Miniprotein binders against Checkpoint protein hus1 homolog (hus1). Designs and how they scored, part 6

Target 1, 271 residues: Checkpoint protein hus1 homolog (hus1), of Dictyostelium discoideum (Social amoeba) (q54nc0)
Amino acid sequence: MKFKAKISKASILLKTVQNIMKIYNECICHITPDKLRFIIQSDFNDGMQVFCEIQRSLIFENFTIESLSDNEIQFQLDLESLRRVLQSATSNGVSDIFTNLTKVRGGPVLHFIIKSGTSGTVIFQDIPIVLLTAQQMAQINEPTLPDPLVHILLPNLKNLQKVIDKMKNISDCLKIMIAMNNRLSFEVETSSGSISTFYSGLDHPQFGDHVLSPDLQATVCVDIKKFAKVLHIHQLKPSEVVLCLYERSIIVHVVLTDIMITYYLPVLIKN

## First folded at step 2 (miniprotein)

Design fb8 (from F2 with K56E R67A Y74T F76I)
Fold by ESMFold2-Fast, scan of step 2:
Structure fb8 (fold): chain B 271 residues (1-271), chain A 80 residues (1-80)
Amino acid sequence: as target 1 above (271 residues)
Amino acid sequence: SKVTIEIEVEGDPETVKKALEEIKKLAEKLGLKVEVEVEGNTVKIRITGLSPEEAEKLLEEIWKLAAELGVEVTIIVEEK
């Protein structure tokens, strides 16, 4: 197999990596002719999952990929190592970053060449990886869910993060209610009372050709610390963020130009 | 961002009265006016036009006050 490319939007890739690594520090990296994917599976992080898809053309130029399995490659990757490489490349001005799949002392590595435009310095960095077979990758599937019970576009994420960070200091359980008449609320309970934050006038995303009745409403409970971690994505300035409630999980869809990040959080079911 | 905080205090009338006076004191410290409705053993307090920072400070103080006085407090925060 062969993979090599020039990384064209290192700052965007760095911010993406910094955000998903808040969920877990290791992921599966899947590279196809069309996409770069980062996957964090539920086995590694108490039921949370992350599926991040980036259009290949946004991140890679001078791109070569060859494999016997439809020119796809996949491997386990330490996100902190990738973050360090990207941070190094972006910290001292403009750099050309090249990457390729190779071997060092018989072990597979993702190799990086960072050429500084300011100092003329060339830095070589290797990240050891664990190659996955096509069969192993075939077992890694994004959950197939029915239509959500309710859905809504989230309010300004930076302001919401501040609210949730304060609520997080009060309780471990966040009660989320969505009403299809453009309303969203967050509530935490204590022995002495509750704190609720209500939002109105929010929009609903379009799902296929069907529109849910404005009378529909659903409420779920999630781990507030897990939800708070998702909200750090405001740093990427997404064009829209969709929250979907299901019986057993919630989904947060983050939409950016040529990047889609989907977070899956388990619903707390016991009472 | 504009934040509205609604506080409902329930409990012994004497303790609820003390809670109301302390909440008014906290809002006054921030240069804010409060709207108060009293019905039986329940007091509802509404504070409008808060910045996120002012709301944060007020919420922290109210929870502390509720714990100290042993009253039941329901706080509703609305951000538009």
Scores: ipSAE 0.012, ipTM 0.470, lowest interface PAE 8.6, mean pLDDT 83

Design fb9 (from F2 with E6V E60Y W63L)
Fold by ESMFold2-Fast, scan of step 2:
Structure fb9 (fold): chain B 271 residues (1-271), chain A 80 residues (1-80)
Amino acid sequence: as target 1 above (271 residues)
Amino acid sequence: SKVTIVIEVEGDPETVKKALEEIKKLAEKLGLKVEVEVEGNTVKIRITGLSPEEAKKLLYEILKLARELGVEVYIFVEEK
């Protein structure tokens, strides 16, 4: 097994890592000839999952990958360790950053070489990893879901984050309603009443092969703190953010150039 | 129960002005006064003392108006 590369868009990679680590600080890193994936599984984070895919060409140059399993490698990685390496590499101007898989005293590590463009200093950093077999990776899959009940494009995420932060102080449960006539609302309940926020004039994306009636609407409840964590993605300035409601989960699908991030949040069941 | 509706309208000054006047007319038809706060490119409109039925009707009309004018509105509804 062999992997080495030069990291090209380190600032974009850093921002991506900073955002997904708000969900959980340990992930599965999966590298293929075409993409880099970060996966946060439901088993690690109270039912929430994250699948982040980055086009390999965006962040890796001088790329070499060799394995007996279709030139794919996968390992468990501490995101805070990766964040610290990327932060130190980007905080002091322009640096060349190289990474490779190696072993230190029999233990696998993700090795980094940071060469300053203006100084004579070279910094070496290692992140311990846990290699996964192809069989272990085969058990890790993105949920296969039917067509959503309803879907909508979210409004300005920065403004939405401000609204949800105010509602978060009132209740732990966020009620989300989407109507296929361009409407979205959020509600929190108190002992003395309710507080609701309404949005109108939003677009609906094309989803699946079936056309949804404009009369359709659905309502679900989610953990408001988990939803708030997802909204930090506004820092990456995504081109589109899609919210899909399902019977047992919601999906927030974030589209950026050469990066796609999908968040899966469990629906809270009221008995 | 009494309902308070707060409407934030964001957009071009002329479109916002038109939205404000139309919302004011809707409230006046219900015998209600509006309180207006201007903050940069955002106008906040507060309407208090609504019954739940009045609030539902007014909310529907405001959302319809926002769609017709092509303006973004953020509506906060508080029930006590």
Scores: ipSAE 0.000, ipTM 0.309, lowest interface PAE 14.0, mean pLDDT 83

Design fc2 (from F3 with K35D Y38W F40I)
Fold by ESMFold2-Fast, scan of step 2:
Structure fc2 (fold): chain B 271 residues (1-271), chain A 81 residues (1-81)
Amino acid sequence: as target 1 above (271 residues)
Amino acid sequence: SKKVRITIEVEGLSPEEAKKLLEEIWKLARELGVDEVWIIVEGNTVTIEIEGDPETVKKALEEIKKLAEKLGLKVEVEIRE
């Protein structure tokens, strides 16, 4: 198998990597002719999952991919290593970044060449990877969920992050309530009282032909630190962010131009 | 005008020699102003792909051949136009 490309929009890729790595420092990287995907599985993260999908044309130019499995390649990758490579490329002005799949001393690596146009600096970096077979990749599936109990478009993420950051100093459990009449609230409780934040006049996303009754309301509890990590995505200035509540999980679906990120967080069940 | 892409394979290198060859070829490519250069190091083999105008690519190939000759190494070349 072969893979090589020139990385376009390194700053966007860097911000994407910085956001998902807050969930976990390792991911599965899946490259197809059409898409670059980063997947963080629940096994490592107390049930939290991330599925990030980027249009290949946004991130790669001069792109070559060859494999016996429909020209798809997948491997386990350390996100901190990738972040360092991308940060090096973006911190010194405009840089050309080239990457390819190769081997060093028998081990597979993702190789990077960073050529600075301004400083004349050239950086060579190898990131060790663990190749996955097509059969192993077939076992990695994004959850198929029923229709959500309730859903809503989140308010301004930067302002929301500020609110949640204050709340996380008080409690580990965040109560999230969505009402299908355009309302959202967040609450944390302590032994001494509670703090709540209310939002009204929010929009609801369109999900197929299924319209939920305006009278529907649901409340769930999630780990506030996990939720706070998701909100860093405001740095990418998404066009919309959808929050869906389910009986045992929540999803946060982030929409950007040519990038889709879905976060799955478990609901805390009090036994 | 049409660009030319060449692939050069150098075999029989120690890991240290492969690293030095990689660095020298990158410096050469930058000095000559090639459009693209890809260098793959696999064990004792260095594979170089260079794309650019025919004159620039020809100069790069000659310099790489000289470098390999100094090391007593075998060079294989594939040309695509």
Scores: ipSAE 0.000, ipTM 0.111, lowest interface PAE 19.7, mean pLDDT 81

Design ha2 (from H1 with A15S Y18W A40S)
Fold by ESMFold2-Fast, scan of step 2:
Structure ha2 (fold): chain B 271 residues (1-271), chain A 80 residues (1-80)
Amino acid sequence: as target 1 above (271 residues)
Amino acid sequence: SPEELKEALKLLEESIRWAKELLEKGDPEVKELAKYLEESLKFAKKLAEELGSPELKKAIEELEKAIKELEEALKKAKEE
């Protein structure tokens, strides 16, 4: 197999990496002719998952990929290592960043060449990886879920993050209620009572031809620290963020130009 | 496929060798690399069993031993 490319829009890739690594430092990187994907799988006893999909043309140019499995490659990768490479390339102005799959000291690595246009400096960096087979990749699927119990478009994420950051100092469990009459609330319990934040006039996304009754509502509890980590995505200025409540999980679906990120968080308590 | 599994096992062997070199040098990346290697071995073992290949089971057992040795070395380094 062979992979090499020039990295375009390194600042967007850096911000994406910085956001998903808040969930977990290690991921599966999947490169196809059309897409670059980062997958964070669930932990063995308490699952949180991230599926990040980026249009290949946004991130890679001068792109070459060859493999016996439909020209796809996949490997396990440390996100902090990738963050460091991208940060060093973007911190000192404009740089050309090239990457390729190769070997160093007998082990597979993702190799980077960073060429500074301003200083003429060339920096070489390697990230050790673990190559995965097509069969192993076939076992890594995004969850198939039924229709959500309720769903809503989230309010301004920057403001919401500020609210949730205050609440996480009070409780480990965040109670989330969505009502299909355009209402959303967040609640945490204290020793002397509860603290709630209410939102009204929010929109609901349309799913097919069916419409949920405005009388429907559902409440779930999630790990507030996990939810807070998701909200850092506000730094990417998404055009749409959908929150869906399910019986055993919640989904936060983030839509950006040429980037789609879906977060899966387990439900702690159904209320 | 058998071809892909064989290539994956070769890469695992080389990655284990490199992880041991990183451990010798005290590189912090070795801890996470060891976990990735263990996970990859589990997938390779499952696939080999699914394919019913006895010739690959020996290779998998040798890699399993090498990964255990790496994990024990990491454990000793942490306890020091």
Scores: ipSAE 0.000, ipTM 0.087, lowest interface PAE 21.5, mean pLDDT 80

Design ha3 (from H1 with A8L A15L A40L)
Fold by ESMFold2-Fast, scan of step 2:
Structure ha3 (fold): chain B 271 residues (1-271), chain A 80 residues (1-80)
Amino acid sequence: as target 1 above (271 residues)
Amino acid sequence: SPEELKELLKLLEELIRYAKELLEKGDPEVKELAKYLEELLKFAKKLAEELGSPELKKAIEELEKAIKELEEALKKAKEE
């Protein structure tokens, strides 16, 4: 088993890592001939999951991957460690960054070689990892969900983040309502009443052959702090952000060029 | 591409020079860096093979010789 590559677009990778790291500091990194994936599982963050897929060609040049299991490699990785490596590599101008899998003193590590374009210095960094077998990886699957109850394209994420950041100081539960007639609302309850933000004129995404009636509406409650963490993705300036409501969860699907990020948040059930 | 291979060869040259400095100072980091050099050299060989450049093969052979000399020097230093 071998993996080595030159990292291109390090600033994009850094921003992606910074965003998903806000959900949890540990992830599964899955590298295939076509994709780099970061997976954050529900077991460690109160039911929240993240599946991030990046086209290999966006991030890796001079790429070599060899394994007996269809040339796929997977391991557990600390995102804060990766963030630090990428941050140092992108500070003070452009750097050449090389990475490979190897062993240091008997333990598997992800090695980095960073050559500064400005100072001419060369440094190396090691991130300890935990290798996973193909069998272990086969048990890690993205949730299979039915058709959503309702869905909508989110408004300007930067402005929405500011609104939600104020609301999270008032209540732990965010009430989200989507109506298929282009409406979205966010509400929090206080002892003095309720505070709501209302949006109209929004678009609905196209999902295969499924057409939902414009008279359909659904409302769910989610943990507002978890939802707020998702909105940091505005830093990547996505082309499209889809919000889907289901009976027991919500999905936020983020579309960028060569990057797709899907967040799964559990619905809070109030008696 | 030919440009990518040329940059990789320059990086190898700089890292070999750095490794020699670490070896002179008795820095244990030399052993880790020597492993990096072996992996980067394999990387450069694959790129050169894809591009079919015989002139770059000579540059790669010189770097391979330098890495082997470094490994032998490191071995001798630790075996004493």
Scores: ipSAE 0.000, ipTM 0.184, lowest interface PAE 19.4, mean pLDDT 82

Design ha4 (from H1 with L11W Y18E Y36L)
Fold by ESMFold2-Fast, scan of step 2:
Structure ha4 (fold): chain B 271 residues (1-271), chain A 80 residues (1-80)
Amino acid sequence: as target 1 above (271 residues)
Amino acid sequence: SPEELKEALKWLEEAIREAKELLEKGDPEVKELAKLLEEALKFAKKLAEELGSPELKKAIEELEKAIKELEEALKKAKEE
């Protein structure tokens, strides 16, 4: 197994890592000839999942990958360790960052070489990893969901984060309503009353075969703190953010140039 | 609880600030904001009845003034 590359656009990779680690500090990293993927599974996150895909050409140049399983490699990685390496590399101006897969004292590591452009300083850093087999990787699948009940494009994320941050200090449960006539609302309830925020004139996403009637609407409840963590993605300035409601989960699709991040959050069922 | 009261007061202060900014900019959101602030006022009054707080009473008075300013701006926009 062999992997080596020069990391380009390290600041974009750093921001991506900083955002997904808000969900959990450990992930599965999957590298293929075409893509770099970060996967956060539900086991440690009360049912929350994240699937992040980055086009390989955005962040890796001088790229070599060789494995007996279609030139793919996958491993468990601590995101805080990766964040520290990338932060170090980007904090002192322009630097060249090289990475490769190697072994230290019998254990696999992701090795980094950081060469400062403003000085002759060279820094070596290792992140311990846990290699996964192709068979183990085949067990890691994005949830298979039916058609969404309703969907909508979210309003300005920075403004929405301010609203949700105010609401999360009052209640643990966020009630989300989407109507296919371009409406969205958020509500929190206490024993003493409720607070609601309404949005109108929003657009609906263009999903191939998923055409929904304008008369449809649906309401779900989610953990507000989990939803607030998703909204930190506004720092990446995405071109489009789609919210989809399902009977037992919500999905937030975040679209950036050469990066797609999908968040899965469980619905809180009240009967 | 003391934490809930503190957060409610902070939220009201920010709502009043945003209302004044939207009035200054002539934003068409004035109509929607007036409705939101009226709901916030109802919630705050209900909370004040349960907790009995001079600080909350003062915040409610400031919110009532902001709502009145928004209603006047809305009336002016309707005429134009």
Scores: ipSAE 0.000, ipTM 0.125, lowest interface PAE 23.1, mean pLDDT 80

Design ha5 (from H1 with A15N A40T F43I)
Fold by ESMFold2-Fast, scan of step 2:
Structure ha5 (fold): chain B 271 residues (1-271), chain A 80 residues (1-80)
Amino acid sequence: as target 1 above (271 residues)
Amino acid sequence: SPEELKEALKLLEENIRYAKELLEKGDPEVKELAKYLEETLKIAKKLAEELGSPELKKAIEELEKAIKELEEALKKAKEE
């Protein structure tokens, strides 16, 4: 198995890592000829999942990948370690960053070579990883769901984060209502009643020729702290953020140039 | 807690200001909007009434002012 690449757009990769690590600090990294994927599984973070997909050409150049399993490699990776390496490489000005899979002291590592363009200094950093087999990777599937009950394009994400950050100080449960007549509301309950923030004039995403009736409406409850963590993605200035409600989960689909991030959050059951 | 109450007051005030802005822009779903605004106004009045604390006096006064402005906007919307 061989993987070697030069990291282009290190600042974009750093920002992506910083955002997804707010959900959980360990992930599965999956590298294919076409894509770099970060996957955060539901097992250790209360049912929340993250699937982040980056076009390989955005992040890697001078790219070589070889494996007996269709030139795909996958491993468990500590996101804090990756963040520290990328932060170090980007904070000291212009540098060339190279990465490869190798072994150090008998263990597999993701190796980094950071070359300063000015001083001629070279810094080596290693992140220990846990290699996964093709069979183990085959068990890791993004949920396939039917059409949502309702869906909507979220309003300005930065402003929404400010609202939700205030609401999370009041309640642990966030009630989300989407009406297919361009309306969205967020509500938290207090002993004196409920406090709601509502939005109108929003757009609904277009999925082929499938159109949901404007009479459709659905309401779910989610963990507000988990939802707040998702909203940190506003820092990457996504072009489109879609919220989909299902009976037992919600999906937040974030679209950026050459990056797609999908968050899966479980619906809270009151009984 | 006093901190929780202050955050609730600020959030209600922001909701009231946003609702007033939507009414002033002539939102075509005025009837549905009015229902949410009436519920929000009722909660805001109860909260302001229950929090007769000197410590929260300024926040309560700002909320009461926003409530009165929204009541006038709702009255105008019902007349249209």
Scores: ipSAE 0.000, ipTM 0.257, lowest interface PAE 17.9, mean pLDDT 81

Design ha6 (from H1 with E4L A8L L47I)
Fold by ESMFold2-Fast, scan of step 2:
Structure ha6 (fold): chain B 271 residues (1-271), chain A 80 residues (1-80)
Amino acid sequence: as target 1 above (271 residues)
Amino acid sequence: SPELLKELLKLLEEAIRYAKELLEKGDPEVKELAKYLEEALKFAKKIAEELGSPELKKAIEELEKAIKELEEALKKAKEE
């Protein structure tokens, strides 16, 4: 098995890693001829999952991948280690970054060669990884969900993050209501009352041939700290962010050019 | 690609020069850098194998010699 590439758009990759890292420090990295994927599984995060897909051509140039399993490789990766490598490469202006899969002292590593454009400094770094088999990767599946109960396009994420950060200091449970007549609200309850924020005039995404009645609405409760972590994605300036409510989960679907990130958060069920 | 290999060869030359400076100064970081140089050379070799260029292979052989000389000098410094 072989993998080597030049990393382009390192600043975009860095911002993506920084956001995903807020959910969990370790992920599965899956590289195919067409895509780079980062997966954070539910097993270690009380049901929270992240599936991030990046078009290979956005991140990798001079790309070579060879494996007996359809030229795909996958491994466990420490995101903080990757963040440090990318941050070093981006902090001093334009850098050339080369990466390959190799071995150090018999163990598999991702090797990086970084040359700073401004300082002329050359840096060599290795990140230890744990290789996964194609069979192990086949067990990692993105949830298949029915059509959502309700859905909406989120308002300005930066402004929303400020609102949610204030609410986060008051309660651990965030009540989310979506009405299919272009309405969204967030509420937290205190011993002395409740705090609510209302949005109107928002758009609804179109899901294939499925049309929901404007009279439909649904309300769920989620962990506010988990929801707040998702909103940091505003740093990437996504073109579209969809919030979908289901009976037992919510999905936040983030659309950027050549990048798609889907967050799955469990719904808190009241007894 | 030829452009990628050309850039890697420049990086290796620069890194070897830096490693020699560290060795002359007695800086312990030279040990770690020597390890990275060997791994980077392996990466350059893999790229060159795909291109099949005799002149590029010769350039890599010269860098390999320089890295081996560095490792030998490091061993001698340790013994003395």
Scores: ipSAE 0.000, ipTM 0.188, lowest interface PAE 19.4, mean pLDDT 81

Design ha7 (from H1 with L11I A15G A40G F43L)
Fold by ESMFold2-Fast, scan of step 2:
Parts: C-alpha cells; sequence; structure tokens
Structure ha7 (fold): chain B 271 residues (1-271), chain A 80 residues (1-80)
C-alpha cells in the first residue's frame, strides 16, 4: 500500500476541514484515484452525518496511489490534527506541502513535509491513523433517499447565519418551512409566543422528471445548534446551497467547484 | 432573561428591514411577515415588563413605532 502526493490549494483544504470539524473531530478519510472523501458518521455526533467529496486534481499533484483493493486507501484520522498541520503550512507564507502514508514504530501514520521557500526550514509532522479494510469501507454508504417533500435554494448564507445565530439563543428547536412557491421561513417558539423570519423569491432546484406543485409545503423541526454549525460553510463561498426536507431528516447540499458537501440532520420528533 | 430579550429585539430589527425590502418589491408576503412581527413585539413587551428595564422599554418603543410605520405603508400601498 502506497500513497504519496504534493498538496496544492492547501487554504481550500484547510477551510473545508475547519467546517466539517465543527460537526465532529474524527472522520474517515477515503482516497481513490479520482477523489478525496471525508465521512463523518452518525454514531458519535447525535445522528448528524457529513459526506464531503473533493476532486483529487484540485488538492493533489505528483499523486501516487497503489493498493491491492483497486488503488483505494481508507483510514480514520483526527481532523484537529489535520487542521493544525494545514494551518501551520499556510500561516507562514508560501510553503510546499508533501504527504505520504508510512509507518512509525510499526504504527501507520500520515506523514507531512512542509518546506518553507523563504527561510529554508523543513518541518516534519505525523498524524496517527487507523487503517480500515476494504470490507469495513464497503459498509459505509451515503444514504439513498427518494425525492424530498420540498426543496429550495438557500438565500445569502452569511446573512442567514447571523439570523440563526440570534435565534439559537431563544430556542433549541428551529422550525423550518419550505413552500414550493419560492418561500422559506424559520421560526423559534417560547412559552410566550414565536419569532419568525421569511424569505421569498428563492429558486427551487430540479430533481429528475418530478415537478412539485407550487402550493405544496412542508414544515420540520431541527436542532438549531446543529443547523447553525452547517451555515459556517459560507466561508467557502459556495455557488449554491440546497435545502431538502424529508419526513425524518433534512439535507443541506453544498456545491463548490470540484467540492461537494452533503449534511444530513435528523428531524426532531416531539412527544 | 435580559440576553433572551436582547436577541429577540435584534431579530425584530432584522425582520423589519426585510419587510421594508419586500414592500418595495411589491411582494404579497410582506402582509404575513408584518403579522409575525406584531406577534414578536408582543412577546418582547411581556419579557420587558418582567425585567423592568427602562433601557429595554425605550428600545421596544422604537420597534413598535417602526412596525406601526410599516403597517401604515402597507395600507397606503393597498390603495395604489
Amino acid sequence: as target 1 above (271 residues)
Amino acid sequence: SPEELKEALKILEEGIRYAKELLEKGDPEVKELAKYLEEGLKLAKKLAEELGSPELKKAIEELEKAIKELEEALKKAKEE
């Protein structure tokens, strides 16, 4: 098993890691000839899941991967450790960053070499990892869902994050309503009343051959703190963000050039 | 709590700004939003009465005036 690459676009990778790390600090990293994937499973983060896919060519150059399982490698790693390595490499000016899979004292590690162009310094860092078998990886699948009850493109994420951050100080439950006539609302309730914010004139993404009636609408309740964590993705300046409501979950699908991130959040069931 | 009330006031301020934007666009949703802003103001008034803060009472009076101006603008637009 062999993996070696030079990391390009380290700042984009850093921002991606910083965002998904807000959900959980440990993930599965899956490297294929075409993609780098970060997967956060529901088991340890209160039902929330994250599937992040990055085109290999965006972040890796001088790329070599060899394994007996179709040249795919997968392992568990600590995202805070990865964040620190990337932060160190990007905070001290222009650096060449190399990574490879190796062993230290018999234990597998993701090794990093950071070469400063200005100072001539070279920094070596190791992140311990837990290798996963192809059989273990085969059990990790992104949920397959039918068409949503309702869907919408989110408004300006930075402005939305400000609104939601204020609402989360009032209630733990965020009521989300989407109407297929281009409307979206967020509501929080107290024992004394409710406070809502509304958006109109939003677009709806197209799903297959299905066209939903414009008089169709649905409402769900989610954990507001979890939803707020998702909105921090505005720092990556995505081209579009899709919100889909289902009976028992919501999906936030984030589209960037050569990066796709999908968040799965459980719907809160009252009583 | 004082912090809960401050957050409620900020949400109402943002809602009023958005309602004015909808009114300028002629969006019919401004009527529904105005209704919810009135309900939020009622909640803020109840919380302020419990806290007895003069500073918060003044802030609520300013928001009440802004919502009243929005309602008057909606009535005027309906006539045009």
Scores: ipSAE 0.000, ipTM 0.228, lowest interface PAE 19.7, mean pLDDT 82

Design ha8 (from H1 with Y18L Y36W A40Y)
Fold by ESMFold2-Fast, scan of step 2:
Structure ha8 (fold): chain B 271 residues (1-271), chain A 80 residues (1-80)
Amino acid sequence: as target 1 above (271 residues)
Amino acid sequence: SPEELKEALKLLEEAIRLAKELLEKGDPEVKELAKWLEEYLKFAKKLAEELGSPELKKAIEELEKAIKELEEALKKAKEE
């Protein structure tokens, strides 16, 4: 197994890592000839999942990957450790950053070499990893869901984050309603009543030739703290953010140039 | 509770700031947010009356004035 690359867009990778690590501090990193994936599984994260795909060419240059399993490698990685390495590299001004798989004291590590052009210093950093077999990776599948009940393009994420951040101090449960006539609302309940925020005139994403009736609407409840964490993605300035409601989950699909991030949040069942 | 109302008032303040930002940008979503602010203000007034807090009543009066100013600005923008 061999992996070696130069990291070309460290600032973009850093911002991506900072955002997904708000969900959970450990992930599975999957590297193929075409893409770099970060996967946060539901097992220890109360049903929440994240699937992040980055075009390999955006992040890696001088790229070499060799494995007996179709030149794919996968391992468990601590995102805080990766964030620290990337922060260090980007804080030194113009730096060359190289990474490779190696072993230290018999254990597998992701090794980093950071060469500063300003000070002439070279920094070596190692992140311990847990290698996964192709068989173990085959057990990690992105959910296959039917067509959503309703869907909508979210309004300005930075402004929405401000509203939701205030609502999360009032209640743990966020009620989300989407109507296919371009409407979206968020509601939290208090002992004295309810507090709602309404949006109208929003667009719906384009899906093939299927058009949902404008009379359709659906309402679900989610953990507001989990939803709030997703909204931090506004820092990456996505071109499109889609919210889809299903009976048992919601999906937030974030589209950026050469990066796609999909968040899966479980729906809370009311007593 | 007083703590619950305090958090609700902070939400109103942030929503008013958001509404002003949307108005400045000419975003049509400001209309729906303004309607929500009006409805929520009525809720906050009821809660403050039940708690009998003069400090909270004063805070609500200040927010009511801000919402009224926003509504007048919306009306003027439409006329132009």
Scores: ipSAE 0.000, ipTM 0.101, lowest interface PAE 24.4, mean pLDDT 81

